# VH-VL binders against o27280, part 30

Target 1, 266 residues: o27280
Amino acid sequence: MDSMNVPEVLEIKRIVEESESVKTFIFSWDFRREVRPGQFVMVWDFRDEKPMSVSLIDPVRSEIGISIRRVGEFTDRVHGLSEGDLLGIRGPYGRGFELMGRDILLVGGGIGMAPLAALADEATARGMRVDALVAARTADELLFLDRLEAAGVNISTCTDDGSCGFKGFAHERLLTLEENHDMAAVCGPEPMMFQVMRILDERDVPAQLSLERYMKCAVGICGQCCLDDTGFRVCAEGPVFWSQELSRVREFGRYRRDPAGRRVPW
Below, E stands for the ipSAE of ESMFold2; O stands for the ipSAE of OpenDDE; V2 stands for 0.75 times the mean of E and O plus 0.25 times the DockQ between their complexes.

## First folded at step 1 (VH-VL)

Design lB11 (framework fv_libevitug; at its last look DockQ between E and O 0.48; V2 from the best seeds 0.00; counts 0 for: pae E 11.5 > 2)
Fold by ESMFold2-Fast, scan of step 1:
Parts: sequence; structure tokens; C-alpha cells
Structure lB11 (fold): chain C 266 residues (1-266), chain A 122 residues (1-122), chain B 110 residues (1-110)
Amino acid sequence: as target 1 above (266 residues)
Amino acid sequence: QVQLQQSGPGLVKPSQTLSLTCAISGDSVSSNSAAWNWIRQSPSRGLEWLGRTYYRSKWYNDYAVSVKSRITINPDTSKNQFSLQLNSVTPEDTAVYYCARDSTYFEGMDVWGQGTLVTVSS
Amino acid sequence: QSVLTQPPSASGTPGQRVTISCSGSSSNIGSYYVYWYQQLPGTAPKLLIYSNNQRPSGVPDRFSGSKSGTSASLAITGLQAEDEADYYCAAWDDSLSGPVFGGGTKLTVL
């Protein structure tokens, strides 16, 4: 947690169109400031700031990438920017993924593939075998397939509507995958992550899950960040949590909180 | 709390269309956490899943390969029900027909209708 | 085509343990959750076990499920007269793109 850092004003070097609703913004980065997959930055458009996961980490080219889905006023404004325009970047913040063992399973839904794409690059660079299950509602919402293929990742896809790969949900597809993984990393909609976590726990595969709604808690912006469902845990530094940390949180995958702190069903 | 109530004719003539309805109370047919199934049971074929309908931004249907050419399952959001139509029936379609709810996370078919005995005879 | 194989009958005496087997393949039980349904005479099937070994609310702990490889089993401990029923296993099947049911086991309490 480092909410006292000042943002650096950086030029947008390149923009990659990932889909109709997702773009990756690429910036030069000074790698004397370490950044790890699973960490996020605060993106400032000189009016508002929002947390965004780092989706590309390239120390050879001295670049980072930040993938942004168009979902509201801030992201709509940022999507309107061009190469050469300026954004404020503060960070990195939060707990990144930890790699262990020789084999890793990645399970990503929608924009949740963004931090997992960066993790895939690091895992393959370290000589790990990487299997990725990429899930989305429809084929046009599957993200980063070309990047994963280029990194040497073994890719499985599924879509809710059957338009690409297995027809069904990520957890249903997961049941058909060979289980020889030393760990897993999961990022996507909370209901998907909850079901995937249940299967991985049953198979005794340690998993890390990235909960983007807790990114603001890591920088001290949100007073509602709390995993204390049993009264024995204090607010955790997100966004990445071990499955053991989440298995006792009653609201994970079931409820969220509104600005007043009230539980709202998914 | 959730209940399924079936209605439809118990006797259908060969070559005609079998039509059954399942009324839902305690849940919505357009609930994005449920799927609505038709299952039949006969001495010769046992329990046989026929298909399902479910809402996820739009309506989807899945049908068993054995009946896919003859079957339609349709939701009715105004009446909070869903129906089964099975075309070109033969005596082999004689069975007890059940409607049932399952979750989008496959927690099994947790709510069943009472069943309707359908006899296909001339 | 029998996809999931169950013994057609099983029996026990009150207080005993009875197990009912269900055998499939890698395309169904080997890859997917197993479900068990109990059917009393003249009634609709009732969900007894889901996700291999989980019990819905209201199902006694005498009933338990397990799965190993491409086979599953239902165990009933402390067998009671009211357990006399037909029992069906079920699992999703890749080839049929839908759930398939076992042939059923008629349990008789002697």
C-alpha cells in the first residue's frame, strides 16, 4: 500500500485494439521500479483516477501495458485517447501473483484475462508449463488468444453460448482438463471464480484469485474492504488472494456491497 | 419455496403433437441462475432428459440428440411458465413427463413437477 | 445404449450399510460431477446427492456419495424401511451434450 506516491505523466506509446470494448494502452516504463503480474496501477486522466491491472510487462522493450474495458464515463473518455496523448500513472500497487512448481493452470473470464496474460508471459519465461482456460460469454469477448499462443501456452476456450470451444461455463470445462498442475491462478466474474475455486480445492490444487473490486482497498481509497466474515481477519491487501483466504468469506461469489456497505446479491 | 405445477392432456393420438406446460411459482422463468428442463420416464428407456430452456441476455435451448428434430421448449415470461411440444408422437413416446429446475452451476435438479402420464394411443 | 451402469437391484436389512455402484467413462463420470436421485413409488425423483458428495438441506447424513475415476457410489448407513426406493445416478455426458441417467437400482429392505 502506497497512496502517497505522485503520478508520473506518461505518453501513450501504442494502443492495441483487443476487442470492440477492450484496448491495451502501452507506455515506456523505468524498470528500476519493479512491477509484477497481478499488480495494478492508478490511471489518472487529469479529472478522475481508477485502478487498472497491468496486462503487459516487457523489460526488454522497457514497456508496460494496461488493458481497459469500456464500462463507464472514465473508461469511455480514456478509450477516446490517441497515441501521443498523456495519462497519469501511479504505482504499481497491490499483491502480485506468486509462482511455484513447474505447471500452472490459468482460468480467466473476460477482462480477467488481462492480469493472467502478464502472468503467462512470466511463467513461460521461467520455464513453467502453462495451460490456460479462457472463458467468455461469446467468441468475440475472448481476449489475448494470440498473445497466449505466441507465449507457448496450451489454450482451451469456452463460451456460454457455444460460439467458440466448449459450450458452457469455465468450471464445467475445467472438469474435462487433465489435472497435473502445481498451482492455479484465476481471474474473472466472482460467480465463475467461486465455482472454479470449489473444483480446485476438491482437487487439492492451491489457487490464487484476483478480486479487482478490492484494488482500491490496497491503496487506502475504500473503507469497505474487509474479508472479516468470521471476525478474525482484518482488511486484506488485494487484489490477489489465496483460495484458503477466500474459502471462509461468506460473501465471495454470493454478495457485493453498495456504497453504504449493504450486501447486494449477485 | 419454489414449486412447479404441470398441466396438459394425458392422451395423445399417434402422429399428433404432445403439448405440456409447467407453471413456476417462487422463481422467475427468466432467472439468470436457473435452467428449466423436461425429463421423461418409461419402463423401456428409464429416465431420459429431453432438453432445457434458460435466459442469459437472450434465450437459449438445449435438446437431447434423440428428440432434437421433434422437440421445442418455449418460455412464456408473461405467465411465468415454460412448455414442451413434441411432434409426430408414436406409442414409444408414452411416458411420465416431468419438468425440473437446475442451477447454472449444475447443483442438480433440485425442484421437480408432479409428473404427467402421457399415453400415446389411437 | 447404456451410458451409466448400475446394478438393477440391491438389498439389505435394517441397520446395515448398503452401497450402490455407478460406472461410466471419461466422457461423463470421469469428467463431471455425479448426482444421485431417490424415487419413492408414485413420486417424482428427489435430489439426494449433488457434486459427487454434497447433501441438499433435509437429506439425512446416512446418505453419502463418493467418486473414484470413472465410477461413483452411493452409501446408505443405518438402513431403514423408508429407504426402500429406486436410486439413479446421473452425470453430464460430452457425446450427448446433456445429462445422462443410470438404469436405476431398486433397493429392497428385507
Scores: ipSAE 0.006, ipTM 0.407, lowest interface PAE 16.7, mean pLDDT 83
Fold by ESMFold2, look of step 5:
Structure lB11 (fold): chain C 266 residues (1-266), chain A 122 residues (1-122), chain B 110 residues (1-110)
Amino acid sequence: as target 1 above (266 residues)
Amino acid sequence: QVQLQQSGPGLVKPSQTLSLTCAISGDSVSSNSAAWNWIRQSPSRGLEWLGRTYYRSKWYNDYAVSVKSRITINPDTSKNQFSLQLNSVTPEDTAVYYCARDSTYFEGMDVWGQGTLVTVSS
Amino acid sequence: QSVLTQPPSASGTPGQRVTISCSGSSSNIGSYYVYWYQQLPGTAPKLLIYSNNQRPSGVPDRFSGSKSGTSASLAITGLQAEDEADYYCAAWDDSLSGPVFGGGTKLTVL
């Protein structure tokens, strides 16, 4: 019976406008404590609390960044904040990405590129060759392209409307990319991740995928983040899973859950 | 190929100051990707971290609580080296002293000096 | 005594798998990355494992690290005569305000 964490109230040090709909909120962070790409934090705006991925891990400046897309009431309120305003942060939580080999493929859709940007920074710092497939609905929603380019990442883009790069879905663009990677890391809309996972499995590329589910406790106690078929808790056993773990999960890519835990179609 | 070369006396009398120097080749003491540490090793206490110096827009020092009142670590950018001074030594300070490079990307102490045995005896 | 506890010795025969444990607390291993160092006779320590389970370039894949709760473990598979050395775990410790090393484990290859 461990006690629940209480959010630490932190000052927003800096805000980076990544797109019209995405902002990165930057906080001071003590990097003597472990933090890994793919982990998440619970962000509290003094009314509601939501999980958000860590997108920037900068030990030189002692900063972390949390990238948040404006999609509803909570995120609208957070996007209305300024530097110097306060947010509650608890975490980080969950299992992050593991790096292996020399060549990594990143496949990110929309805001899912946020944790992959942190992973790209670590991978390039280790001397790995990094290819990134960055996907969005429109060109204006492609995230972190300048940051990835500055890190030496080889970027391929795709957009649903064709406004930048390949016109189509990420998995369709993936079919046109070279197949010789030691591993892949995938994060984005669950239908995209399901299709990308199938292609990577057919190519015998080890893949790690980051999932989102409804969360309250974030430490594995309440059961709200469980996957139907396995009992995996996204906040404890994930959010990052190997593709072989997800292959046993029937709900993955087939339906989603609302905040009350009710099944709803994609 | 980063190398650390230590120098300094191997015998110090009690109550005096232990002084060692670590010269850096293949990297800069002001590198923003490194921190520069002193560690000692003795049979009674094993490996013991003493402190570090590093540059991140300004110079920082961190010292182990056990020696904080007696230790100074200084960078010297002109000579590309860093030093250890430990005041008021006793026989308990007898150890092999190492300098080491540490990475700010949490990659650990990846380069070590050759070690200097310092005996504190009268 | 260090706040990180290691067995003082371990042994194995060539080809065997050996593990070396490192026990700490929430003030160190439970909150911070774990590192392992190998020290061959008469030499300085050498980084063997960083960030819990990562190997520097040039370290054979028969060395592996893991961390669970407040404990860490170094595993050596395919034990070889040249693996005879002292092995130290390390992590940051809040009480000591810095890195701390385990007491060390002398590995003997029989």
Scores: ipSAE 0.000, ipTM 0.449, lowest interface PAE 11.5, mean pLDDT 84
Fold by OpenDDE, second read of step 2:
Structure lB11 (fold): chain C 266 residues (1-266), chain A 122 residues (1-122), chain B 110 residues (1-110)
Amino acid sequence: as target 1 above (266 residues)
Amino acid sequence: QVQLQQSGPGLVKPSQTLSLTCAISGDSVSSNSAAWNWIRQSPSRGLEWLGRTYYRSKWYNDYAVSVKSRITINPDTSKNQFSLQLNSVTPEDTAVYYCARDSTYFEGMDVWGQGTLVTVSS
Amino acid sequence: QSVLTQPPSASGTPGQRVTISCSGSSSNIGSYYVYWYQQLPGTAPKLLIYSNNQRPSGVPDRFSGSKSGTSASLAITGLQAEDEADYYCAAWDDSLSGPVFGGGTKLTVL
């Protein structure tokens, strides 16, 4: 228990530049320890700590990867790091994705593809058929396409500006796809996930969605990531939720709470 | 198909060394995708992991705390096998001993030897 | 005494659903994958479930595993006569620096 709650200082083994704004930091990992797609770790740069999804799980190389988008001061610092530099890693935490059936649909937006990429690797390794709808604002923000392709994933892309694939949003592209899947995993901007979930529910496709909230303790104690009405803690009961669970969450797709606990609209 | 074949004496006197061998077929003892384990089972102690050997650019050994001072697990690449040595045995070491493969993908011990009953008796 | 706690026995009738519990701690089940083994009389244990809920090839889908917190459970649906066996849960343990097993559950099919 102590080891789980104390950051381990790990050396960055490799850095993969996924896009202009996204880097994957790779660390050695003892795979005796459980790690699942959809779980997150707390990344400590010895000044601040932020939750980041696990985006790579490689038992062969004994490595895990964390994909980080450059969006603020913390991530700016982390993006300035080099191979060989140190980071504190605490975790993994939260509920990850479950795999069921034979055919799965992944719907990801932006950095939301990070946990889904890891899930794709697992699913394909298990012999599942994986379709992935990868969404981004522009073509250069589409993530993990080569990796997904290499894994044997059937990829559909959509971009807001039409620079790659379907011009439009993920839910719009999804409406054009009539194929049924045994399950779906969704991660991205919450408004996207909200719309995608509605479509999947109408199609009677079981869906798991990964939420993003402000998380401080990561162990379900501080309550900063609690969801309204349900009391679900994103760090403990999530971040992966079934659509049925999220249907009970009033704030889903509508607003989130900031570090001060204020409602912030999406 | 991966198979494990155990061999060794089924009777050992107290204070002597228990020695067993596990021959591997269909896989390599130096596989970077496997770990090779010894487990024993007795009515008194249930299933008990004893230790493992595995190759990851170099050889590693992990031993159970309960037998660490008395146990040696050695790979033999020339014969594609690994062995168990347990020194200074007592009647408490009487058990069915199993060798087993654990996959690097942490998919559990998916291949087991047939088991060897080892009785420690004077 | 086994580090992981299982009920010593379970029973069911053919076609019934049976569950076997496995209780551990943060040093094992709470942090590490859970495995389940089936042992028929006079045979070596057989891997039944890996990584909490995954089935190896050849294992019927009527076997399922689950994990929550520091506890795990094996569920057997549509119980069959051939399911009569001992079942063991297992997980890595930090304190012992190795895998630990439950005490086993003897499942009887009535």
Scores: ipSAE 0.355, ipTM 0.747, lowest interface PAE 1.6, mean pLDDT 92
ESMFold2 (binder alone), look of step 5: mean pLDDT 93; pTM 0.948
OpenDDE, look of step 5: ipSAE 0.290; ipTM 0.726

Design lB12 (framework fv_libevitug; at its last look DockQ between E and O 0.01; V2 from the best seeds 0.00; counts 0 for: pae E 18.3 > 2, placed apart)
Fold by OpenDDE, second read of step 2:
Structure lB12 (fold): chain C 266 residues (1-266), chain A 123 residues (1-123), chain B 110 residues (1-110)
Amino acid sequence: as target 1 above (266 residues)
Amino acid sequence: QVQLQQSGPGLVKPSQTLSLTCAISGDSVSSNSAAWNWIRQSPSRGLEWLGRTYYRSKWYNDYAVSVKSRITINPDTSKNQFSLQLNSVTPEDTAVYYCARGEDSYYYYMDVWGQGTLVTVSS
Amino acid sequence: QSVLTQPPSASGTPGQRVTISCSGSSSNIGSYYVYWYQQLPGTAPKLLIYSNNQRPSGVPDRFSGSKSGTSASLAITGLQAEDEADYYCAAWDDSLSGPVFGGGTKLTVL
């Protein structure tokens, strides 16, 4: 049986309300199966299927978590579920983050912190020093702060309205930080990631960035998540890319394609 | 530094029980982060995982399907060691047997190995 | 006969880059972590790579692992005489309900 391509029906063990719009759904997981921060799973509510990043990897409890932001019909249905309810989980898919060095910088915006939170857990468990720049529009949208703190992460916050931490955007805050790291992991709004990548490149800090695109098959067949010029499939070659790879992607930070294949500006 | 020292007879007669012991130093057999494995190697069958024992609030054993009916892996907390028993051996069980530590029970990799023990099944 | 398939032999000269392949299926490499072991002549296997591409302490950075789909690869750069050994890939396998090993690759340094 192809364990990767067949959805497993799993019981929601626990639901964590991260914010007003974000919930983490926790499932039992067989940790013999590979799962890496930065990878995603296809979540099936028996009506529709959507890709979601893995946000929690807990080998001690034998659990994984998926953080879902309420943004549409599918997520509305999922957010209406309770502990004990069932979801189909297919995956994990895609290329996850790679850890290297001793000092790592995480830069996350909004729900983009989901995969980075998982990465933070792994990095700290490995004895790495982890700095995290957590960005959101407002203070109440900052995600995983308590969790990151508990893991021993050095946290800097950034909010558009200045309600918490640095007032401004993540890239602006980053410019005020002079310390370099061995590597960086970035996930959030693509315009944010674009600016952050530019800064990191200038500083010669190796960076990995997680992209979000419309993904249908998750197995690199349908081509709906293909990036222009390169032919990179976000579900197969990504969603985590090195900055060098993204430098070749013309559309990065500029536009994306909708389900119909039309260019949509950010 | 974790070290594993194997002991046991190198010759076993057919239909008898193969018995080996692995003494642990530098770690505990009841470590909540380790798993203790037996692996064997032969020219005909290559490297073959046989099973493991590990403690996670209680003792667990995982055995390879190929030997599940004949194998027992037991921890000994008093001596900080674990053992292998393989019943009803045949010449096909002739191999170099290794004990090994798995760093984490959920990854199934082995980072520390014993020196190996050649066990020959012969009349 | 091995669930994971490796070339029986590989060779290179000192300083060269050598790669050893490991082919499996969705029931093992495709779904589970890959590990690599080095076995010097007359010795026990030694963990060389864990979790696809991670090096244990003491393993030179000349050794690297990669995984794509149902295949994995071990790369050795700057080949040295001391690298002459047998190399084995390993992964969990659903059909056998346990870790499986490749048949091994004998690497000769010419």
Scores: ipSAE 0.444, ipTM 0.780, lowest interface PAE 1.4, mean pLDDT 93
Fold by ESMFold2-Fast, scan of step 1:
Structure lB12 (fold): chain C 266 residues (1-266), chain A 123 residues (1-123), chain B 110 residues (1-110)
Amino acid sequence: as target 1 above (266 residues)
Amino acid sequence: QVQLQQSGPGLVKPSQTLSLTCAISGDSVSSNSAAWNWIRQSPSRGLEWLGRTYYRSKWYNDYAVSVKSRITINPDTSKNQFSLQLNSVTPEDTAVYYCARGEDSYYYYMDVWGQGTLVTVSS
Amino acid sequence: QSVLTQPPSASGTPGQRVTISCSGSSSNIGSYYVYWYQQLPGTAPKLLIYSNNQRPSGVPDRFSGSKSGTSASLAITGLQAEDEADYYCAAWDDSLSGPVFGGGTKLTVL
């Protein structure tokens, strides 16, 4: 059968503790299955299956990494695992990031830096200039700073509480940064991404935004991303969307859906 | 089915500008899912990628370092084509020139190729 | 000289297995996907294999690609007379910041 649609049971080769709430799980990977920054895999703990973005792509070591924040029952169980334990992995799935031009901007909030870290590795390997704006509520929640620095990325930080770098929100910090980029990639909380998108649109910088809630569309569950009040169809598979696609979705950055499908403000 | 049709002169004198055109059918030059490449092939240098143009909310160009100072690749949306201009040519630029389509802007492989144009740079 | 090294020639008879090698370094094949192109006499190159081992629609399954370390291989099983062509490997090279091609292998079907 198609190995992409059947979980392969893989051994956890290494676990990296990124913070108190985030771990990166590293697996040997057969690059017969292509992996691109912005894509996700389905992680199966033999009880439940959840989508997780790929945060490390290392063909030299034949490894991929998946960064997971502890937020619920599934992630709490996975965080309890050790090197040598087994997980089911299937994929990759979804629309990955494109790379365009020579100078790129990455804007990440919290765990949203995970797929952007993989993109930063690839962009720097291609000789691109990479600026990263890394945002979090507190200094403890800033992720991948050492990895980005080692890759040669130009890093700016901001925290809501001012515990590291600029005190304020990502979009406020972005307004103080150099305007000249050929593209941007954005991943983080939806309200943050909405504000960042507006600024990038004003600067005529094409932006790609990664949305966790649309990962299910890429695996055949499409109802949530197909229509808004105008009857507009968001036909492109997630999780990565162009800013012009998202500007047409009334709910982006304003509303979410509860388990019953009701529209609820952020 | 995407097809690429090349046109341009087969003989160019040293110091002049080489100009070739690639007409596209079955896809749009402004397609968000394509990139439009120029490659050349000579006995001395083999296959050599020269550059590409592609549309993602705005137009982008990528050029090989070896020709970057002399090359321009331009789309023409009204005629659904893209062109190669190579300035200040020398006999070293003698080659068969191909246009080709690549999938998206992340990868550098070409899945559809034009027929090729032999360009001789000679006095 | 080409950055990716291929044997200049290879040969076989109908029905045999032929393998064409492509050797690089960590700056190209070791870190990036490999592509293979077939060029029939007098024609443009055609994509045979993309992303190490994937076949475009219309490419027979007797063509397969593989990659190990800093080297890649194209395998042709059940060799046919129509497979007589030049074969090129290609990959991104980070030291040159661009895609590079191998020197090509002329496959003769005897």
Scores: ipSAE 0.653, ipTM 0.826, lowest interface PAE 1.9, mean pLDDT 87
Fold by ESMFold2, look of step 5:
Structure lB12 (fold): chain C 266 residues (1-266), chain A 123 residues (1-123), chain B 110 residues (1-110)
Amino acid sequence: as target 1 above (266 residues)
Amino acid sequence: QVQLQQSGPGLVKPSQTLSLTCAISGDSVSSNSAAWNWIRQSPSRGLEWLGRTYYRSKWYNDYAVSVKSRITINPDTSKNQFSLQLNSVTPEDTAVYYCARGEDSYYYYMDVWGQGTLVTVSS
Amino acid sequence: QSVLTQPPSASGTPGQRVTISCSGSSSNIGSYYVYWYQQLPGTAPKLLIYSNNQRPSGVPDRFSGSKSGTSASLAITGLQAEDEADYYCAAWDDSLSGPVFGGGTKLTVL
């Protein structure tokens, strides 16, 4: 009998070039399988399998989009595919973002904007006011700006090199922004997320943060995605955590683990 | 785990170049999560940040405006070291010089320090 | 002189609470995180507090930091003889385009 753990082979319906290094691959999707912003899928190119964020959830068109940054051999191969080519998809997995209140702040760095773009679409569809802080190293790495603008999101940008918007880090820009949000959602480089989390905690803004860790099984069995301090499995109890859950985790913001489990600096 | 070991001459004549080296163990000078700093300390100036070097897809340098015309900080990946060159020194450059590791270029704190090298500028 | 102002000295007896202040401006403490360093006699500075109020591993919880407006504060509770040291605040400064340190506070444990 069929299992959610077996990849379904799906045809690439469309490819959207988001930047020089990021493409969104769009698939037809049977929405009897619920997908929530912040969940991930395992993408199988018939050789390797990697977790990827869902960036588009469109029940009306029966489509999902998966945004993939070119960073290595697997993603190079996937970026070389065309419309009509096949990929294996299993999932979705993990705990997604939960919306609350009427005013949400999104803080995304680089590819971390992918799950937040999906969340922005859901939040605006619910009638929420959405502010987004979109961060990258350079202007050409800022993602989803046109899509967010079309959705009515209030956008602030920052780049490390100052090529677009505020010159500096996301948490520095955040200090100059309005403090009255009902919640925040954060995804990006973990050092950035740690700094942003601390500001949001000081402001008493409830925050949810999406973590990235090495994954193999994606269903919580193998233990490869566990956090040191709690035994939380990123694929099962996360990838989205509330800030109060992460406050018990000394690993967060300080180091990561390579595939061998070795502690390495960010 | 991470240790910084400084070396270089402790006496430099006015108008000459101060040259120091910091050897890194337990980390890489090209680490994507680190920045490599020089700081000095003197009775007249207290602690004074001089500059840093770091690797994020390419090499970057940031220098304090007070010394920018005279300072060079270079990484050496083959020796896992980074250096300080300060040209045209005067007695006001007499200080204890420290190298230090910053955790990330997004942060400006220094979590590991070298032992310090007293450099006296005197004739 | 430093753009971050600290009292030149502070003192306390074992078991007391001591607070060391650091005053800056909107160009530094008012816009950026504050760091604190401890320097024991004859040694290099050691990171004591980062990002306003975070302690590195190995720093006892009797050390705490806080920030309000353009001022920051280091508090030491349960003062011990080994806390006798110089203490420096630090923050990024826009005009100097880099981290700046306060002038330091010499803490004497009586």
Scores: ipSAE 0.000, ipTM 0.395, lowest interface PAE 18.3, mean pLDDT 84
ESMFold2 (binder alone), look of step 5: mean pLDDT 92; pTM 0.946
OpenDDE, look of step 5: ipSAE 0.236; ipTM 0.710

